# Designs tried in a protein design chat: miniprotein binders against a7ua95r516to809. Part 3

Target 1, 294 residues: a7ua95r516to809
Amino acid sequence: ASLSLLSISDLVPDLQFIFFWMSNAIEILYFIQQKSPAYMQTIELMDDKAGSKESLLSATISANEEAMTILEEVIMYTFQQCVYYITKTLYVVLPGLLDCNPFGTEPSSEQCRRAAGVCVCAVCVMPEAVRRVVSVFQTTSDLLQQYQVHSEIQSQMFAYLFFFTNVSLFNQLIDKGPARGWFQRSRVLQIQASVKILLDWAKGAGHNHLAQKFFAKFCSTVTILASPPQQLSQMSWKALCAEHPSLKPVQLHRILTQYQLMAELGPLPIWQPSSEDEAYIYRTVDLLESFENH

## First folded at step 2 (miniprotein)

Design n18
Fold by ESMFold2-Fast, scan of step 3:
Structure n18 (fold): chain B 294 residues (1-294), chain A 95 residues (1-95)
Amino acid sequence: as target 1 above (294 residues)
Amino acid sequence: DKEELAKKLIELAEKAIELAKKGDIEEAKKLIDEFVKLAEEYIKETGDPELAKLVEEAAYILFLAIRHAAETGDPELVRELLEKIAELIRKVLEE
């Protein structure tokens, strides 16, 4: 048996089952939380069982705490399972986002140029690679809505998905970008446009605040790389740190080094780190983001 | 024989990651396929659904480790993923 990576559509029946159980567990937990105080008061007001009242109160408290603990575990487990399957699907489709061109359609710019005066390449349609990523988020949103999952859990779900997407895209760009040409200005502008489609989707879905928070690192990275050389070369290290607080010193230094190389600004370092940050720009263990750090 | 299975699965995972670090991706994938097949044969004989779940999770993490080793060569991140695989497999032994 070979490992098979499924599309989001293939996972919908399994996800529906998991979301169903998650929703039920949340509703039961909410019911217990609302009813527990009333049951405690009822026991306290009992006259006929004065001699056993303390034992009954202790037993009721223990039973309610045990039930709530079990339900919280079920909710956490089903949440983790949803995150696992959805992020597994995202991992497969995300690399395509870095390689697609949202400014054109098939055919390529070269084919349009050979057509001599045809402007069909100006037609912009959502690339298939971006559509696949959006479909994962949209399907997740639809399932959460279908099973009426509490808004706080929905927010936590998208926080995790945006966090995962941000880490995956950032790590891929920083680690693989030089070899794949992703730091070239034209490619960075394509990446920026593709990311904007994801951010626009998140805004339309009511998750703008989560998207702004959890995409900050990758957005900072593409913003810096897309900056005009005249503008960026006039900014100090401190100014860049202030505008991009999500970036660690080693990350910012690596991004600026790649920018300098691609913009052909010369071999001498333009952006000098502050004395406080100088030691940290060499911490290679901090270069890539961890999927465990939320 | 969960103890024997756990040891073999961990050994296959370690060998697959080692091959991936050397750039032998096709050989690494063959070891992943053997990992999955060995676990599936045991599951068919015992009917243990918890074991099936742990094997699927371990295989996914192993796949991520192989892809990461092949593309980045970062030994620290590969080590973290391998540790998660070992922890999942050890849970089989404990049950």
Scores: ipSAE 0.000, ipTM 0.084, lowest interface PAE 23.8, mean pLDDT 72
ESMFold2 (binder alone), alone request of step 2: mean pLDDT 66; pTM 0.536

Design n19
Fold by ESMFold2-Fast, scan of step 3:
Structure n19 (fold): chain B 294 residues (1-294), chain A 101 residues (1-101)
Amino acid sequence: as target 1 above (294 residues)
Amino acid sequence: TSEERVRQLVEQAKQALKEGRPDEALRLMEEAIRIAKEMGDEELLAHVFHVMAEIMAEHGLLEQAAYILFLAIRHAERTGNPKLVRELLERIAEEIRKVLE
């Protein structure tokens, strides 16, 4: 049962049904919104026989209000269910992205010869952990396209999925990174390469703007950690804050402290906050990000 | 029986709608729904709403038909019968396609 939950493929039949329901509810809502004015005018123009016109008008208004409310609830519920199942799968596969090595053993020349072109050879090089994450995004995109879900709803879904991915990766890196050795330069470069694969997928899928917006915090973190010591040591605390506005002062301070330790630079005062900034850091109690979108 | 009474009310509603009395049809269907709810029969409620939607669609009330088919789906879902839900979803998709033509 637990093994089945590890694969997005196992969820496809359930997701297909939920997407079908959501798509139909959206179409019905649109139909009611588009046609209601014309229908109401038709009622207003009809002959009033035994109170028929007044009762029909009142009943139509009441029915349309109830229908819109129920349809909005169904759309939200089905959207939440899709997000729940997809993010549950992402939660299982995302930690692997922080532990994989995209610079691992190159594929054999035989594999490249048997592959049908450069794209297939490139896929062979992709770590399994990254492929699992991409598979979740691709399956979601395929289902949204199959059921012709409106582009705005598609954008909202990927906005949330990217938001979830960013928060999950950031929290795991900050919370578990020191113990797992993820702040070591070689590991950070591996993480950076893996994240680039996800961002490249998003760009190819037409979601570049959403990816840039919702991955900003994790991308800033990885960029700082991947910076050469010579380059980073030339920047003041104030300059780093200005260059990485997505990071809270307490988050930036933690990242720089870990960088100093892993790079064996010793205590370097240049990256310490001012007394004013230090007071602000102490006010910020939340180092980790919330999964609630505010 | 209560089920026979529900079916009789549905037939009376069809006749009222055919005669251009949609208010009377709605009142009759409200009574049919009330009885079905008292019986606690989700399958009967799904059936009643499905039939009501077909009547409304036949007489050009496409917006109301789509809404009522949706209500039928909600009750069908509560029966735990996936076949009934699928049949109703296919019907509502078909009605929407007819409007979009």
Scores: ipSAE 0.005, ipTM 0.190, lowest interface PAE 10.3, mean pLDDT 74
ESMFold2 (binder alone), alone request of step 2: mean pLDDT 76; pTM 0.701

Design n2
Fold by ESMFold2-Fast, scan of step 3:
Structure n2 (fold): chain B 294 residues (1-294), chain A 83 residues (1-83)
Amino acid sequence: as target 1 above (294 residues)
Amino acid sequence: DEEERLRQLLEEALEAARRGDYDRAAELIREALELAERLGSPELAAYILFLAIRHAAETGDPELVRELLERIAELIRKVIEER
């Protein structure tokens, strides 16, 4: 399988072509939209002889509408192709983020300092798995900037990429986590540190609000799993639902059940689902997230 | 040689457009597009079509703009599908 050797760097020439034409199509669309009223005014000022003016006006409107439709189709197609190739690359590299260790073999309080409420390790080496994910996002950002793609479309692209990343990581953790040992506290802390590197990258790139919105589910999951038993046991089911509104009842229940098993805690009444939510915790069809937008 | 001929066709098309000879500019652009396709450079063909569209839009020929956009859309799809 030669395709499994593809890195984001291998796709750059193809992505450059697609971004080039997406940017050009957007520019042409705006140019036509700006020029359309001027052409209509020119036709309206034309001397009307036997209805030729109305015929020309109708033909101009029809042709402009068809041109705009073609441009919108090209923009949509090139956008979808960029997303396809970028997410295909992300899908290959994202699972590595759940297995990598940004702290080395064992975290030490002596290796870390607290700065602005954040624990910072003295030796800062980004794991290769995290670097590959960051490289995909950085290359995408560089290409959008190189071809001067409109900020609205840049936001839409990163919204989708963050949405895709969130769904992929969440589904991997929930579905494969128990068998892979990913719910163990040491592994969860490693995952949390790796995700923080991605969130810090997003903040630096000007996408903090998108990252906060679209990573909410995975961040809530990791936050709960990383919580100390003393802290988490003091929260009611209602309080946890209120603090983590992105999680469905079945998802929250699954996470808390895994937390109890890993922390060797007995069942606590405080974590029992409300009567309103009790029926929903058995809806296993709602456990994993869909990659489709509704 | 073929690349130099392409440059000459493009320069001649731009000069024709500057003189307001849009029919001649369109003919030269079509010749340049055919040559670019023979050279196997879809990127160069795309650039030529982009210049033709901007030219057609400036001259107020919306039907020519539509025809050129259809050709560009097909070219873009074909190139992406081949990669």
Scores: ipSAE 0.236, ipTM 0.620, lowest interface PAE 3.4, mean pLDDT 76
Fold by OpenDDE base, second read of step 4:
Order: structure tokens, then C-alpha cells, then sequence
Structure n2 (fold): chain B 294 residues (1-294), chain A 83 residues (1-83)
């Protein structure tokens, strides 16, 4: 199937299988860790029939260690598979978020159209492009809850998904933004509104801290680009660095350069990088974010 | 119906365990596991193993715990290898 046709709904059966094993493996591992001392103690308290107790204890320890190792491997494997499938779906839907006009009249979701009446739920009022992204996260959340996956694993999953989303959106905006017109103020405001809807969803889902942390770079970029020229032209390089610490010097420099071009501003000495940052603004290798850093 | 038989075995195992007949419970669990394997349902086998491990740990039957841990390890290996 072409990547372009893959919806999160199409992956649900496969994800359900993976989540089943992940959840069960976590539960068993946790159970073994908690109960292992008790059954080991039971063996230790058994009557010392010459050599049988030590042999049983050794065999039980070995079996426990082996089971725990395998369970950990299963947890890691299933986690990676979940991330793989979900990020594949995100990869398809995320570009639509940058082109989305959230101020337009978009039709309600197909899912809510089947319900008799106008659904006014937060998802139904979302622009289609935003709804598609939110649907991936919501489906993930629903599956994690359905299978009662441990909260730490849920947090790790969302951390990675938000990381991936931020990297993807940031890289697309920096690389393609000028050519796509995403640096135009009107477009930036649309992007800002779309991202706000996503962040509001994340807040409602209990992931506010993770969302704020992992979207910081993209949000900083959008915030700078959304700033009026009159305001932004009064901010020094140092002030911008301090206000947007998630941006590398090369990234900030790129954003400001493209902003200057878009806004038809002359050279602004106030945006001149510090002597300390001057060497770093030319490190083009650091311009785009890596997916491997997480 | 093999699924109904599986449910019966599990119910009987739980009842045997409640009576303190852990030997009988272990036998019934083994039979249930074998049946689940024959049904080709690693999910059911896993579920049975998880319940059994939990029960065995609570009852303090270390031999059963060991056996079940070995079985779950083997089941997980098979499931991973089949993907």
C-alpha cells in the first residue's frame, strides 16, 4: 500500500496486537520484579532436603532472570514497532498541518457525520489537517489506555511522538518554508493557530509538559515568524537567543535572514550575531534537526 | 468446543487452587496451556500463563512458578521468531 493511503485506522489491528504484547510483557515483568522476593523466600524457608533446595533456588533464579530478560526484549521490540507504525502515519499527515487554514470553513469529520446531529466536540470543530494529526495521537492514547499500558511507557511514547513531530515540522518549515510561502505572516498565523489546537489537545490529554518541552523549537520558530516587524526589529540577537534558547545560533540566524527577506527589511545591525555565535551561524549541519537525537 | 473446554479447565484450576489443591491446579493449568497451544492462540496461552504465574506466586508454589516462567519465556521466543 502506498504510504500516502495509510491511515492510523488501517494500522489499528496491527497496533492492537503489538500493544497487547507490550502491555502484558510490562505487567508480567513488573509482577515478577515485585513477587520474586516472596517466592524466593518461600524456597529459602523450605526444609533443607540435602541439595534439593539449593538446586531449586538456583533453577528458579535462572528462570526468573531469563524470563525478565526476554520480557524486556519484548517490551523494547514492541515499543519500537509501535513508534515505527505511528511515526509512519504521522509522516504522512504532518505536512498537511503546515498548509492548513484553520480559519476556513472545513467540513466536519466523517466519523462525526455519521452521528445524527452536529457534533461540537473539540475534534469535530478542528480543521481536517489538524484533526488527522490529532487522530493519530488520540488513537495512540486510546490504545494505550485500552491495554492499560504503564504510565511511564505512555509518557515515553508521547515524548518520542512529540519529538518526532517537532523535528518533522521544524525541518519542513526551515527547509521548504521560504519556497512554500510559510514565512508569510498570514501563513505563519495559520500555522500558529493549527499548532495551538494540537497543543491544546495535548494539554487536554494530560501531556502539557511533554508538549511544551518537545515542541519548543517549532513553537519558537513560529513565534519569531509571527512577530510583527516593528517588534522583532527592536529585539537584539542576544535578546532573541535568550528568549528562544531551544534554537541553535545557525537556526535563529536562518529564521531571521528569511524573515528579513520576506518582510523586505534592510540589514539590521541589531540582529548581528555575537562574536561568540559568529562561528556557529555557518554550521549548516546543525540547521536541521536529527531524528537520531532522541 | 475447545474454547469452552479451555474455560472449564481454567475455572477448575482456579477452584482447585481455592481448595488448596495446588497439584490439581497445576495439572489443569498444564492441560489448559497445551490446549491453548493446540488452538494456535499465543494470546490465550499468554493469558493463562500470566494468571497462573500470579496465582502460583500468591500461593507460594515455587516449582509451579519456575515451570510457568520457563513456559512464558518459550512462548515469547516463539512469538518473536514467528514475526
Amino acid sequence: as target 1 above (294 residues)
Amino acid sequence: DEEERLRQLLEEALEAARRGDYDRAAELIREALELAERLGSPELAAYILFLAIRHAAETGDPELVRELLERIAELIRKVIEER
Scores: ipSAE 0.075, ipTM 0.577, lowest interface PAE 2.6, mean pLDDT 85
ESMFold2 (binder alone), alone request of step 2: mean pLDDT 66; pTM 0.520

Design n20
Amino acid sequence: SYTLTVKIKAEDEEKAREIAEKVKKIIEELGIEAEIKVEKKDGYVEITIKIEGVTEEQAKEIAKKIEEELKKGLEVEIEITKEGDPELVRELLEKIAELIRKVLEE
ESMFold2 (binder alone), alone request of step 2: mean pLDDT 55; pTM 0.442

Design n3
Fold by ESMFold2-Fast, scan of step 3:
Structure n3 (fold): chain B 294 residues (1-294), chain A 85 residues (1-85)
Amino acid sequence: as target 1 above (294 residues)
Amino acid sequence: DTSEELRQRIDELLREAERLMEEARRLAREGNLEEAFELLKRAAYILFLAIRHAAELGDPDLVRELLELIAEAIRKVLELERELS
């Protein structure tokens, strides 16, 4: 089957049953947690004429413990399955976000266009590629709301989805960016505008704090690449590290090296790493982020 | 709903869930894991409804019995999903 024909809509029936089970398992777990102390107290207050109260108490504790363990396993499994299907869909659509143009191609009387073609005073349109990503997040939000999943679980879901999106976009940009031309200033500004649409969606959905936290690395990368040469050349390596703490020295060095190449700048002494960072950069081959959240 | 009406609905739901679970066992033995999985999902759904009604009724013994049954159904669903994966 062609991956280009797969959409979040194709997964909705499977996701619906998984969210249904997850929601109900969570509700039953909370019911057990809420009722268990009162029920145990009721057993303790029972008339023990047959001398069986202790065996009933022991049996109830064992049954309750088994039920909670199974429910926790169901919740964990269904959460992992939802994450798996949603991130699999995201992985397919996310590269398109790096390669789309949210700016209009035609100038209007209400738009302005700069000679370099790099910056435009235009209303951003939502390209199909960005719409596909937003659709995945919106469908997830709709399903979580439809099945009344607790807000804490909803936050955990979007924390992971934003984490996954950040890692995927960062890795794609760092690994494939030079070959794809994504480090060119005009492309970076388009990427920045596309990401802003995604972040604005997250803010509207009540997830601004999570988006700010989990998109930090990719946002730092795009911010650096979108910086004018004049501004960036006035910052020392130490100042850039301080402003972008989410970036590892090897990652920051790679980004700045690509910026110099794309801006056709000569060597800039001000971007020289510290002796410790230089040693780290030369020893470290780990440029890309892991999808494992630990 | 009266307490008697709630008890009758719970009994009907339990009978249907048990029927679906037994049919799922038969289908699984025949190698029809996909259809067995669908029937187990329906049984689990019915049991969740029964638990909500039992909670409304306020019968702790019935709630415990239903929790044990749903735990068994969920365990069987997880086992079948792992086999299908």
Scores: ipSAE 0.014, ipTM 0.434, lowest interface PAE 7.0, mean pLDDT 75
ESMFold2 (binder alone), alone request of step 2: mean pLDDT 82; pTM 0.781

Design n3b
Fold by ESMFold2-Fast, scan of step 3:
Structure n3b (fold): chain B 294 residues (1-294), chain A 85 residues (1-85)
Amino acid sequence: as target 1 above (294 residues)
Amino acid sequence: DTSEELRQRIDELLREAERLMEEARRLAREGNLEEAFELLKRAAYILFLALRHAAELGDPDLIAEALRLLAEVIRLILELERELS
């Protein structure tokens, strides 16, 4: 089976329809919330016919309540469907980001990025795997802009996509990293450079704040693994916790253990968990991140 | 166009949406879910347009009717989407 069946371009017609409904539902919901109360007051104040006015007011209130409930359901449903289709595509392309070499040149990457609406005046060099991820984000941004989806909903969409990306990359690096060689310094530097390309895209798209917030865990992990041994060995557990607050004690402990192994440091533990954190480093259920919030 | 001519056009949009909704219900009963879905999408588009124009015109009767029909067509669309595979 070709990966084209899972590409973002294959889903664009379905996504266009869903974004159309979401955008219109949000706009009408805003109209009802902001304008309908004033309209109802206008009906209440006007005295054309007492019976006619009362019937109209009752009908308007009933229609308003039903419309708001249904519009809220439509907005939630269409948002969930967009997230489902987009994250399903991301799930397939994200692992490639951990295996690619961003210091190499990808043939035709500039042509593909120009076709996708990326800056046509710049020479772009990026791995195919990174370009596939950027294409998902860019297509999502293009569709949100095409259908004039409210900026708040657009922010919520990218917040979730960055959250999903962070969790996916973090879990894969922690769970499969040792077997795949991803903790080797050369590979970590390649991963760091690939992530930098994603973060630079987010900054260019106006989502720097969201990217900094939702990529914090994976960025902290890569930063620790890329640190020189001389620098990292001078930091206490407390200092590392303070510098990387997004990491849970069990996660930080696992990362430092892998770092100690890869840097061929002695068998004696260099970084000792605080007494307060010691209980949490053995909570294996907290090692990997959940894709679900509340 | 005069306000009266605009009111008539809005009413025509509302009547066309009702016709499309009834035709969609008939097609759904006959098992033609895809065609029913397309008609309901068209009805919803017409109703969004009618509501915006009615609000701009400021006619309370037309606004109330457009909101009522919009709620109904959106409900039908959600029900039909659950049936489509």
Scores: ipSAE 0.012, ipTM 0.305, lowest interface PAE 8.8, mean pLDDT 75
Fold by OpenDDE base, second read of step 4:
Structure n3b (fold): chain B 294 residues (1-294), chain A 85 residues (1-85)
Amino acid sequence: as target 1 above (294 residues)
Amino acid sequence: DTSEELRQRIDELLREAERLMEEARRLAREGNLEEAFELLKRAAYILFLALRHAAELGDPDLIAEALRLLAEVIRLILELERELS
């Protein structure tokens, strides 16, 4: 099946199974962690019948350690599988976010059309492209809640998904943006509005801090590109570096260079990198974000 | 005795998981990797149930056996995934 046809809804049955396992493994791990000390204490309090106590204690410790290790492996495996499937779905829908015009009257989703009532929920009023992205996150959230996955694991999952989303969107914007016209002010404003909707959803879902942290690079890029030429042209390289610390010098330089071309400003001396940063501007390897650095 | 009934249920689950694992291995050898994968998923599910019940029972031997089999299922799944990739 073409990756292009993969929806989060198609993955729900598989994800449900994985989340069930993940949740159960976590529950069992915590159970063992909580009960093991009591068991060990019970063994320690037993009458020492000719060294049998030490052997039993050692065997119990070893068995618990092995059990915990296996459960941790299961949790990690299931976590990775969830992330793998969800990120595949994100990969398909994220490009649509950059092409989205949130100010246009896009037709309501088929799901909202099938609901006999005008759903005025925040998701239903979203542009289709934004809604598709939000639907992936919402489905993930719903599944995590449904299976009562530990809050720390939920946070880690969203952290990774936001990281992935940021990397994907940033890389696409930097790489394809000039060719796609995404650096045009009108398009940037559309992207900014679309991202705002996503961030507002994340805030409403209780993930505001994570979203702000992990989307910082993409948001910084969009903020710079959305800035009026009159305002941005007054900001020095150092000021821009300070205001957008999530951007590497090479990234900032690329953004500013493309901005200059788009705005027809020509080279601005004020945007010249510092002597310290000049060596880093040519590190094209650092231009795009890696998915492996998380 | 509810404990003996639970032990019997755990044993049944473990045996069923082992059966599914063996069938999955057979299917994998026959080249039916997709069906093998589905059986392994089911086996693992059953083993989690067994593990949960074993934990409820507080039987370390049954916990250990369920975990051992679960680790084996996961290993088999990972092996199949590598072959499908």
Scores: ipSAE 0.020, ipTM 0.457, lowest interface PAE 3.9, mean pLDDT 85
ESMFold2 (binder alone), alone request of step 2: mean pLDDT 88; pTM 0.865

Design n3x
Fold by ESMFold2-Fast, scan of step 3:
Structure n3x (fold): chain B 294 residues (1-294), chain A 106 residues (1-106)
Amino acid sequence: as target 1 above (294 residues)
Amino acid sequence: DTSEELRQRIDELLREAKELIQEAERLMEEARRLAREGNLEEAFELLKRAVELFKEAAYILFLAIRHAAELGDPDLVRELLKLIAEAIRLLLEVRRLIEELERELS
């Protein structure tokens, strides 16, 4: 038995409680921020014959600052706990996304076949690995909405989840991709289709801008790898850097080297880094992305 | 509600919440002792009970804050917020201990 390997469904009661705390803390913080100016103005209007007005004003400011600090800590702690549990679940399910086939043509079960013309059957067509990732995002969205967590906090949550997903997928593809055959054209097209399902989910959930921002690196990588050889070979290094600004020179160089090898485009590199970029490539070893949020 | 009625409700809720926090802290300390003795299963059960007590205390304190807000007493709101922050801090500590015990039980 390993209780630490609980699914997202098993975490829902704990997440519900944490979101409840977060929502209430945000509400109270807003209340204090709204009321603080009124209380300070009331003190300022006091007749200060005893010299107590300055002391009361200082005490009120100190009390409000302390209360806001405590609430900010509560919000931060509950946010970090949600992120921890959700990303721990994502870490387990994300590798499957690189190894699944979303081009399934027919459902295998009789129930799904009978519903093939209805929307309910479309859910059954999604690969299990992709569905597990989407379920984590959907459950998070549902809980944030259920507890009416402020939209800004919701945006920060999905920004981090998309950041985490992008880094995880990019690092796995770059580090393990050659050995796993993930750079093969057929596999890259499958990965591209699976990622499109995640991006379509994000767009439907109102997070298109965040998804475009935080998935940029992995999307650029998959776009390059899915490009036809004739098209890609017509682009200069400078043009590729301009089209894929999210990729570091060392990352772009690794991707193009793998592409050339898998496409059998010849014994010599087609794409020559600029002298400035080449110096960066050979002086810096930052190939893989950090999970540290900069 | 009158100001006096609201103050009485807050005092009662505050008393109940403090008692729940104190009991949860006691269970957490007993669980640490049991874990050191190798009684991980009993320690796990005590930590689960501590979680439920901290949850109940938090709920009561949030109700108390709504009444304190209606009173317009910022000092009382501040004191309730300190207790909520402490209850959350202890709850998160209990969750960390549960994770450690879950690894040992696997």
Scores: ipSAE 0.021, ipTM 0.414, lowest interface PAE 6.3, mean pLDDT 76
ESMFold2 (binder alone), alone request of step 2: mean pLDDT 86; pTM 0.836

Design n4
Fold by ESMFold2-Fast, scan of step 3:
Structure n4 (fold): chain B 294 residues (1-294), chain A 90 residues (1-90)
Amino acid sequence: as target 1 above (294 residues)
Amino acid sequence: TPEEQAKKIIEKIEKLAYILFLAIRHARRTGDPELLQRLLELITEAIKLVLEAIQIALKHNLPELVELAIKALELIQEAQRLLQEAEKLL
């Protein structure tokens, strides 16, 4: 099984080449876009005694348009390759985030557990599984900085990586969570703590806005599941939909159903879907998220 | 200025030649036909750009930039030769 796993460090040499290609292609494209009009003007200012100036301009415009098209294709291709290799690595390490315990044993042999909802350790240590995920994001950030990739492309890269991570974690939790016990309250609190470590990394890296946007669905799910029964029972279906707009009716219904099943609390209120949403709580095709963007 | 424009084009082409050498080495190792095709197209367009930089340098009597542009052209042509050899292995 170990032989099937790839670490981010194994891919760094290949990623370095692709990032270098992408960065230079972007810079060359930007240079052509900015300087092409001035270059064309230089040709226009030539003495046209032989009547060749218009032919030279036409040929230069055609050549520059073709060069820009090819550079745009190279940028798209290299961006897609980076995303492919990085997300392939993320896919392998992400399930571990749902199974790890950030309240584990401290170096002093002290145990970090929740007893009656209270953590007996003052601090959480980053579990190996969370560290592996953070390492993928940190390596990506380091490569983007090393090759001086434009901030717009950096933002698009992390937007997609966060999107991918959100979909992967959400689908794993919804699809496999009941069998793995991930909906148990103690496990949900561990997942919440692990996700906070990841989000804190994103904030420190300057990507807080992207993380808030693209982790909304998974964060809403964990927030609901971690809510105290007293708080959650006071909210109507309509109020929950308003607080968690990223969740589809079928997704919210499934989450609340799992919450009720895991409750050792006695009878819980039944959340009644709004009349407009009642038809949509049975749309199983909308339960899991797609990795395709539109 | 025209001198600054030509110099920037030459510098970008030299940088591109370096990444093309690395990219061709990677493509030779992995055997990706789509990548090889894109690299070939990029090389042909780089040749057009460096020839245009030579024209600017000649028009404005900048012999040092002409020499640099010719060296950049030679680097791109060497990359083209290596890419054609890599393509034959597929």
Scores: ipSAE 0.000, ipTM 0.192, lowest interface PAE 14.9, mean pLDDT 74
ESMFold2 (binder alone), alone request of step 2: mean pLDDT 80; pTM 0.730

